# Ledger of designs, part 48: VH-VL binders against CheF taxis protein family member MJ1615

Target 1, 255 residues: CheF taxis protein family member MJ1615, of Methanocaldococcus jannaschii (q59010)
Amino acid sequence: MIDKSSEIARFSGKGILITPKTLEKPLLKWEKLEIILYKDKIVFEFVDKTIEVGVEDIEDVGAELPKKVIDIAKSTLEDITYHSSIIIKSKEFGNVMVGFAPETSIYGKAPIDNFLRKLFYILLNKKEVKILYNAGENSENTKWENGFLTFIKKRIKDGLVTKIEYRLVVEILDNEDSKIYDIFSNIKDVEIEEKDVDGEIEPVLKILQVKDGKDIISYLYTKDKKVRLFILRYMVILLDYKYIGILRYLQETVE
Short names: E, the ipSAE of ESMFold2; O, the ipSAE of OpenDDE; V2, 0.75 times the mean of E and O plus 0.25 times the DockQ between their complexes.

## First folded at step 18 (VH-VL; framework fv_acimtamig)

Design v7 (from t8 with heavy chain G31S; at its last look DockQ between E and O 0.59; V2 from the best seeds 0.63)
Fold by ESMFold2, look of step 18:
Structure v7 (fold): chain C 255 residues (1-255), chain A 123 residues (1-123), chain B 106 residues (1-106)
Amino acid sequence: as target 1 above (255 residues)
Amino acid sequence: QVQLVQSGAEVKKPGESLKVSCKASGYTFTSYYMHWVRQAPGQGLEWMGIINPSGGKTYYAQKFQGRVTMTRDTSTSTVYMELSSLRSEDTAVYYCARGLKEDSYGLYYFDYWGQGTLVTVSS
Amino acid sequence: SYVLTQPSSVSVAPGQTATISCGGHNIGTKSVHWYQQRPGQSPVLVIYEDSERPSGIPERFSGSNSGNTATLTISGTQAMDEADYYCQVWESYTYVFGGGTKLTVL
């Protein structure tokens, strides 16, 4: 069956397939890899093997690679300065990690991050959430609002350069009109807290922002715990919130 | 004003090497990539490679692997391109061109170009 | 081995709109940049990131990119616009140019 979805993004570089079985091999090595993203699936093309899973089978993005895998890369590759990973659900072997790195570090993180921006769009766009915006420590006086994650396009002029950013926001569509809450900028702290969400005690993200010199505390609920993980990964990897609150425990790499 | 000023025209024989310089001014030299692009007479543009002046790291187009070397001197804000084992088809205008760099964004275009250096390879 | 295809020439009368195409597999997923090269001169960036104009480039220059085709559009074409035009992308760590299009203003 031919998939009618068009290719959304592609990463070319070096990759490694990590399972318990492959970690025991005496000559574990990195090889040529193409990662191809579609709206509904992701494909990993190694030299002699192709792995295809639905996007719903992506379990994690940017988890730290095992030290053994990094050490092997240092002894066999010229440059492993920048790398990342994707964990997928395998029918036979459970979770499988695909490590990947660019052909050269001269472009910095850009080859990885450009691909991951497209991936996080697929993983996060239009996901349902509930939010208490600017509720403060006493959230009893603020009602949960139903909404969804979306990306808004922003042209940012920095001197003579214009760059196009897609910024994650929460959109509320209550009265056929939308409201936009930008809770993913100016973040000072992120924690997980148990909170009453429409009658049930649930884990939620507590996000502290500083806007116009004032602290703003918002609470974000996602029913799907993978969506919560992807939000946290997005903040660490692409928004560079590495060393605040719980994000300290989600580092893709350490300096 | 950003300026990229290249060394003058050269005439070479097959088997020799060429070395073209590109002196940058009007901006922070180590904050931008430098590229080399050539154009044979009556032909289009052909990318040769990139150097990061900050650390001197390079990446070359496959066609030129083993023949091209790019270096820089940060004290004079100058990039050099050396092409060895010249052939007649290496006759071209050689341009340096500036590229932007960002931590995690790919801004993959050339915003300023040198005036070009004509290198003629003939026997 | 990524290939960008441009027409070799385009002719337009003064004041009319010129369109220059740049074809490539899935080029709509890439950022396309355009350069103008007048006879005997260095290339000059006229469009970057598909549709953005550098400072000093007139508003009559515009760009678009979707599917398998990127397009440079010059409205109100003037004699000074007569030049070669190149599209360019980054692909697999390399910079790829189209073959160039000679714009003639008659």
Scores: ipSAE 0.771, ipTM 0.893, lowest interface PAE 1.0, mean pLDDT 89
Fold by OpenDDE, look of step 18:
Structure v7 (fold): chain C 255 residues (1-255), chain A 123 residues (1-123), chain B 106 residues (1-106)
Amino acid sequence: as target 1 above (255 residues)
Amino acid sequence: QVQLVQSGAEVKKPGESLKVSCKASGYTFTSYYMHWVRQAPGQGLEWMGIINPSGGKTYYAQKFQGRVTMTRDTSTSTVYMELSSLRSEDTAVYYCARGLKEDSYGLYYFDYWGQGTLVTVSS
Amino acid sequence: SYVLTQPSSVSVAPGQTATISCGGHNIGTKSVHWYQQRPGQSPVLVIYEDSERPSGIPERFSGSNSGNTATLTISGTQAMDEADYYCQVWESYTYVFGGGTKLTVL
């Protein structure tokens, strides 16, 4: 178990604090930034200010930076080829977007992705969900299963070493046995559909996968809209499903 | 089989420049980062810098900024490290080491090393 | 700058277990890698990502990492294991090595 007070991850690089008000300021610039992730909070350490918020106050991850911010970076010759963002609700600053980029682009997105993987772990691990797995056309006869989101380790051999990847899955506990549904691989389409969940009509994720040449449709329900959003962001950012179904519109929706 | 073969030992005088080569074989040269690490006699390992697979980007340790230049030649699968304004303290064995594969994450280590090149700087 | 601290030397009798520590602030949140360097030879990766062994590395080599200390463990130590061992991490776009530990097999 991770100690609540213990540091989980750290990102070092550049950052920019973005609010509607700050966007109007001509002196807006990228500055040194340390992002420190804990189990219960996230800390943004800028040169002259520190923002600390609870994990529950994270509103979005990976939202597109405003064009103005990009233009500012270009004008100052700031290398932000690779960047991401975290939107938070701060008591002091209100709703703010923190843009962040590596100190150098030499590693590509790796530094960002490495940090975000841990962030998504904190945001999504052990979240309760309901699932209709492989429901197909007979979804009316399929019962929702209670489960939770979890991350599993996948190992891929590469020469002398084995690459380790953590992948999001749905885990169902049934009679001391666990069942794993890998519904976030080989995705062909992602949609939101209204379905009956325990007697109420709710929006659910419809995930179309291709397995062994066959289409598999699964539905995933979460009570928390933010969790749903984070799942979608996870698919886009870490699984690179940028142009599939509703995922293509995520950036537009947030803007 | 992955091999990194470095150029031979060199003797230099203070103020001169050294240039060490590292020829790679047995893998896709343009897919991996390359690093240079040095080791002074009887001392530990010291990271000098990194060059990306395309050779278009480099990042050097602060200690060597302004003095070190890393380059790579895809046609010959060779990486070069040049260190200028040599000092006696630059006497060391210099290693090339293969780093991360492009598009990989979390693998910030060196899996293959060259045999090393001894450079002696003496007046 | 981030600093990794290793003992200068460790001695072990043949067949016994050798333990080499690597201390660093919150090192448990980082991936630690270990290298073996025999006299007159190049470093060899023996552990990566805290506890993973490259192909060809004997099973007697193991690694752990938690809190402020990473540990390389060599069970059933052999004469051939006598070498310098270095821990390494990535921090702030820099590769950081420990000072190295000389392992002597008595």
Scores: ipSAE 0.521, ipTM 0.824, lowest interface PAE 1.2, mean pLDDT 92
ESMFold2 (binder alone), look of step 18: mean pLDDT 94; pTM 0.954

Design v8 (from t8 with heavy chain Y33S Y108S, light chain Y93S; at its last look DockQ between E and O 0.70; V2 from the best seeds 0.00; counts 0 for: pae O 4.3 > 2)
Fold by ESMFold2, look of step 18:
Structure v8 (fold): chain C 255 residues (1-255), chain A 123 residues (1-123), chain B 106 residues (1-106)
Amino acid sequence: as target 1 above (255 residues)
Amino acid sequence: QVQLVQSGAEVKKPGESLKVSCKASGYTFTGYSMHWVRQAPGQGLEWMGIINPSGGKTYYAQKFQGRVTMTRDTSTSTVYMELSSLRSEDTAVYYCARGLKEDSYGLSYFDYWGQGTLVTVSS
Amino acid sequence: SYVLTQPSSVSVAPGQTATISCGGHNIGTKSVHWYQQRPGQSPVLVIYEDSERPSGIPERFSGSNSGNTATLTISGTQAMDEADYYCQVWESSTYVFGGGTKLTVL
């Protein structure tokens, strides 16, 4: 089979393959790892093993590493001050976790975050959603709007340079007057709540924002529960929301 | 506004050590990484290493590991680079350069450079 | 270790467009930065993040990056643009410079 995909992103560092069998072994070490992202697949290249799965087989990003893995890294003075993880569905092993970290912590989170921005773009861009914007106690908006997730550029000048931030937003599909809802900024609280979505009771994200000194409550529905998980992970990992509502259960472990 | 001012030129003999200073002003010293880059006469730029002034943590290019030491003095906003066991091929202009901003999400580039310090190693 | 390859020199007539290449394996997936160094002076950042200009850099400087080649382009080249130009990436915990290209305006 000819691989015609162009490489989109690469993470070079160290990693560890975590399975139930791996966790039972006394010898558990971090080794050289390359993670290579394509539009349709992701490849994990360890020293003597290569694992390739389609992007649809990514199950989670940024899940907490098992305590045993953290303890072994501490006892062996393996510097994983900044680390993350990707859980994939493998035909051979079922769900398996790949822990990864840069070779050195001197550069902070940047090596991980630069790679994960590309990954979350693949996982979230153009995913279909429904939204009730500003429909809480301060709003009379009760009609669900059909839309999709997209990323917009925001330019921020910083001295001599302009930094480009990509921000996840909701764009409305079924409207003559195209709208962008920036519901992922200024978040005060996030919860999962059951709500009527066009006649069916479904789990939705309840997002509380503060804009111009006012509380704004919006509800976001995603049919795919993995998309909902990736939205929450994006908030924690790349938007750096901490311990707000349900996000308190999704924090990354710090060494 | 941002300035990096380095110590003056030096002449050294093989086997000696050099120590170049780089005084930063016009920004929060502990909020940015500092790098050292050298340039031999008629040659290109060569990265030597990084120091994070906040905690003093360092990472050195493999070529210089074991010979280079980078330190900082936060009270004077100054970074130092020491290179030991000098050889004639260590003759170069040594630059300090400001790198990664704390809280930056981007890859590092060097937006401000010192004026350079010529170090000549000869008998 | 990662290698960036630049031509040793490029010559252009005043007013013409100069292109300076920076070759590297999969360089299109990396952020490429460019520095200008005039004789006897320190390097100056002229392009960052492949194609962005710092404040104060003339619009005639532009950059691109795809595949295995990044390119610095100077349109309407002026005598003052005569300098050495270096590309730079971060790769696998280290910083890598190209060998430099001397731009001659004649």
Scores: ipSAE 0.422, ipTM 0.760, lowest interface PAE 3.9, mean pLDDT 87
Fold by OpenDDE, look of step 18:
Structure v8 (fold): chain C 255 residues (1-255), chain A 123 residues (1-123), chain B 106 residues (1-106)
Amino acid sequence: as target 1 above (255 residues)
Amino acid sequence: QVQLVQSGAEVKKPGESLKVSCKASGYTFTGYSMHWVRQAPGQGLEWMGIINPSGGKTYYAQKFQGRVTMTRDTSTSTVYMELSSLRSEDTAVYYCARGLKEDSYGLSYFDYWGQGTLVTVSS
Amino acid sequence: SYVLTQPSSVSVAPGQTATISCGGHNIGTKSVHWYQQRPGQSPVLVIYEDSERPSGIPERFSGSNSGNTATLTISGTQAMDEADYYCQVWESSTYVFGGGTKLTVL
């Protein structure tokens, strides 16, 4: 039995609760915030309030903060050089954006990225997808493969130490063997295109990669549009593809 | 190889200030943060603060806020830690320690340490 | 403040396995690092990120971290392993060390 009450990740820093109503408040400020991630829920602990929502109620990650919020930080000399956001649907507060930043910028984006890595894992791991891998422009004769999003470990040597990174990939189960498609590396372009998926016209991600000096086009379909969004956010936030294709419109706010 | 060489031992009186230096070599100095950690005699390790690679940003443990100043000189690859208003309780070995830019979780740990500088505060 | 709890001392016979615990609330969600400090020497990183060994550290050193306890394990303990061991984490923009454990090799 999976213990859904086990803490998976925690972010400690400062945050701001953003709603249309709070934006009108003159006393809006960044305050102490603890974000606690579980398998099934996410908890935002502010000084005077706690917001708890299910993982399914997460609507967006890494959306840009309103300019007003940035201006407030500047006016109060609040260091939010590195920040991100989570949009949630709260029963109590409605649709809200939570902006969050490390207590200090001394560690760069690391604290944020660390937390978001875990969050994206929860949001994306084992999500069902269909893929046309290396289909090129003549994909009419290619069959969609059923697979899952998964994370694989990649070891990177850095001096005396080896870093372990988790990378998002598509896993296809073929009989007793699994096939891994690394479609989120060496990305040149990302677009959304309508394609026939099992007899229905659906929006799919078109991913252009460069491998061995050649362009490879793959298409990725997911039934859940939120999953599609999270994939795009993942590409922008954790893979740092900020200025390619449609990703240019989904960049994380970094001051 | 990476080396962190600290300044020699010091004897101070209460109310005075200490300034310890840490000269780095064997790596790209501006690529790594530097931390200071102290250890009182017979006691454990205590983190004091961090200075970022460029030297433009510092963050100190709350206990030392207002008394500690960390600086770095790129031209000499040296980091400095100054502690003011010394007390007998500040008697300790002070270490500089290199912090990796980021581990797997984006946080630093200390892969290289200086030899330590003993500072004795006594009346 | 976040606190890491270590036993004050651990004793082991040569060749036996030494286990040093580091307790902390939900420490399993954190990256735990371990340092060895021999008498009169500077600390040395022996485990980072729960279970990774730096180059030059013997394979007899291993680490794990889950729940509320991180563990440093030294298999086939040798006389040279006699030292103080400290666990360390990052919490709330602060680096936190355990109180240290004196490992004695009998």
Scores: ipSAE 0.044, ipTM 0.637, lowest interface PAE 4.3, mean pLDDT 89
ESMFold2 (binder alone), look of step 18: mean pLDDT 93; pTM 0.949

## First folded at step 19 (VH-VL; framework fv_acimtamig)

Design w1 (from v3 with heavy chain K101I; at its last look DockQ between E and O 0.38; V2 from the best seeds 0.65)
Fold by OpenDDE, look of step 19:
Structure w1 (fold): chain C 255 residues (1-255), chain A 123 residues (1-123), chain B 106 residues (1-106)
Amino acid sequence: as target 1 above (255 residues)
Amino acid sequence: QVQLVQSGAEVKKPGESLKVSCKASGYTFTGYYMHWVRQAPGQGLEWMGIINPSGGKTYYAQKFQGRVTMTRDTSTSTVYMELSSLRSEDTAVYYCARGHIEDSYGLYYFDYWGQGTLVTVSS
Amino acid sequence: SYVLTQPSSVSVAPGQTATISCGGHNIGTKSVHWYQQRPGQSPVLVIYEDSERPSGIPERFSGSNSGNTATLTISGTQAMDEADYYCQVWESYTYVFGGGTKLTVL
């Protein structure tokens, strides 16, 4: 396990702290920002202030920045094409959005994606879920299986080096053998549907995949609404499913 | 296999400009960043700048800002580095190096290097 | 500016283990890469991401990174390992090299 005191990831660039109060100020500016991710907390180091919150206080990732904020960036930054945001619940500032962008566009979106990949790992890894895999609409015999979200390593050779990519999957807990459902690949559609989960009607993710030329429908339930949101954000940001189903409403301005 | 082949050695005078080429082969040229790193005689490695895969964006070390220009020609799979207003201190072996990006920290390294181009600046 | 500090030289007998350090403030929170440069040759990546070996690099090469020091270790050092070794990190959108260490195989 990663020591909670150990830095997991860092984003270096420019950022802006957005609150209702700051939005009213005409002199709001993008400034130097370091975002440091730990196992248990995330730290935003601005030039004149530092905001530290627990991971549990992260409310959203990749939310659309206000137009005004983008406009400000255009006047202060060389290029604001690539940017993202993190919404946090701060004791000091309340609900705030931190917009961030690379210092330069030389690396494209990679600095953001790399950081967010680690962030999503922290946010989603080992989260408990229930899944109806390949249930279809008329599958009366499909039972909810208990599992958890996990990231599996995929090794990709690139010349001299091997890159390790992490892919989000659902791992089933109650089986003698490890059972993994890959429900985040070849996605055709994503929607939210109400289903009976253990006797209660709950909103669940409906994921339509195409496998071997066949449509497969799976349902994913999470008790925590934020986890559901983060899954959706993950799909949009890191899996590039920006224009399918409900994900189209969650897409960021930067492609 | 990946190969980076640079242009030959050059002798320049102070105030002149140098332009070194780096021809890439053995991989998808438009898929990777390219860097220039120089090494003065008997000295260490010094990063000069980076050009993105498309060639549309560059970023240079502060030391070389305003004096260095990096370009790419996708049709020939060649990257160029031009350094103007040469000084004796610019005498060095200049290397092109392919950039690699990693996910861990959003950091970068160099996986392939050219053979180097010696540029001597002398009056 | 971020600075990486390496010893100027390290000597080792054939078959022995060579250790080259790379010091930097909180370098353990960074990804460190190592390059080998034999005399008259171009640098070659020998370790990336602290401890990963590129294809073709012998297993005797290993790397670690913690605290304020990254370390390149060459076990069973051979004559062919005689070279300059450079550590490298990324910092503030720049690429920073150490001063290099000359490894001499006695």
Scores: ipSAE 0.716, ipTM 0.859, lowest interface PAE 0.7, mean pLDDT 91
Fold by ESMFold2, look of step 19:
Structure w1 (fold): chain C 255 residues (1-255), chain A 123 residues (1-123), chain B 106 residues (1-106)
Amino acid sequence: as target 1 above (255 residues)
Amino acid sequence: QVQLVQSGAEVKKPGESLKVSCKASGYTFTGYYMHWVRQAPGQGLEWMGIINPSGGKTYYAQKFQGRVTMTRDTSTSTVYMELSSLRSEDTAVYYCARGHIEDSYGLYYFDYWGQGTLVTVSS
Amino acid sequence: SYVLTQPSSVSVAPGQTATISCGGHNIGTKSVHWYQQRPGQSPVLVIYEDSERPSGIPERFSGSNSGNTATLTISGTQAMDEADYYCQVWESYTYVFGGGTKLTVL
């Protein structure tokens, strides 16, 4: 339990705790759920159970819910059109999936996405990366730059409305001047490729952008494979890159 | 050019129902939420509920659940708010107010308001 | 159950800066919107998303939001700014207004 004033975000709605054991039970049901996000932890408050884990124990965001769970929601909830999930590593149960949906669908995806923006900020901000920006298909002679993931504030004008968007970018500090690489916009393709990163062969993200009619190919290395997964989930969920490259497979059941 | 024009003032007795209309013009009616907000004499603003004109889906503040009904007519670009079982405490100016529909971003504010409809409930 | 607290009134001299507060638990994590209501008139949006001005709202209106307090600031206050001011947030699928602040310019 932490000072209530340190709460970063909260999602209120309906939720369901999913384990292999709960999927077999005849009384599997959706119930009231509060999800509370802090800087270092996340708390799931069900009616009679509270689950708290450190943010380092979040394993996935937005994985597909089992069909049985969706079917139960269709018969018991007002509307399940908008929903998501979080997979956590629990001390008692190993990996556990928490499905969640808003109390009403009248606001569309916004209640979920507003919460997930705060969650992805916690999961991705200030994470160390290495990048080959605009290196092309054959990048053997290009030197990796050290940087970190950060979010920049953008004002997006849509007619008379200004939206405030926090956009994921890669930042490199260069003698008090920073370089910003916006590799998460105008994406046409994303793949995972094995590449030499400072002497070791590592999996990296290969990102193809199209800017002003020109192809830009960049490679992004993250030491932590969960950070790589969260980047991919961010791209699918919040940037709506559902049908390009390997992102297509994040919308199917994972073995 | 956006305009929300409400029906005229009404005087009601306790136990009756009120029904206020709000006719929208100057924008795509089904592309924005419509809300109802009331203001008792000398008091602040109180949100009553929301309707999505595209399908007629509603969500009401708990205080009004069971007494309020919001409907719309897309052919006339008009929303209606009906409040039943009136009491003196329901004396207020009733406003319709427009909200943005943004599927992924919550733009949770009112950019245009109707002129207000005074409803007086007295015996 | 979420409550926004505003002072009942604020008085400023013409040309001075008026500051109207809106208190709420963790309000800095929410988007705050402000409305001006002149006597006998409908509310008018003057600030949205903490600090954005709609078209036609003078630059002397500004807003900020951090911690447990959001603030509407009116610089160079004029007699025409005399009105009631309401803050508003969205919380748990509902819209919540502050109690309102009467700004008097004297």
Scores: ipSAE 0.767, ipTM 0.892, lowest interface PAE 1.1, mean pLDDT 89
ESMFold2 (binder alone), look of step 19: mean pLDDT 92; pTM 0.943

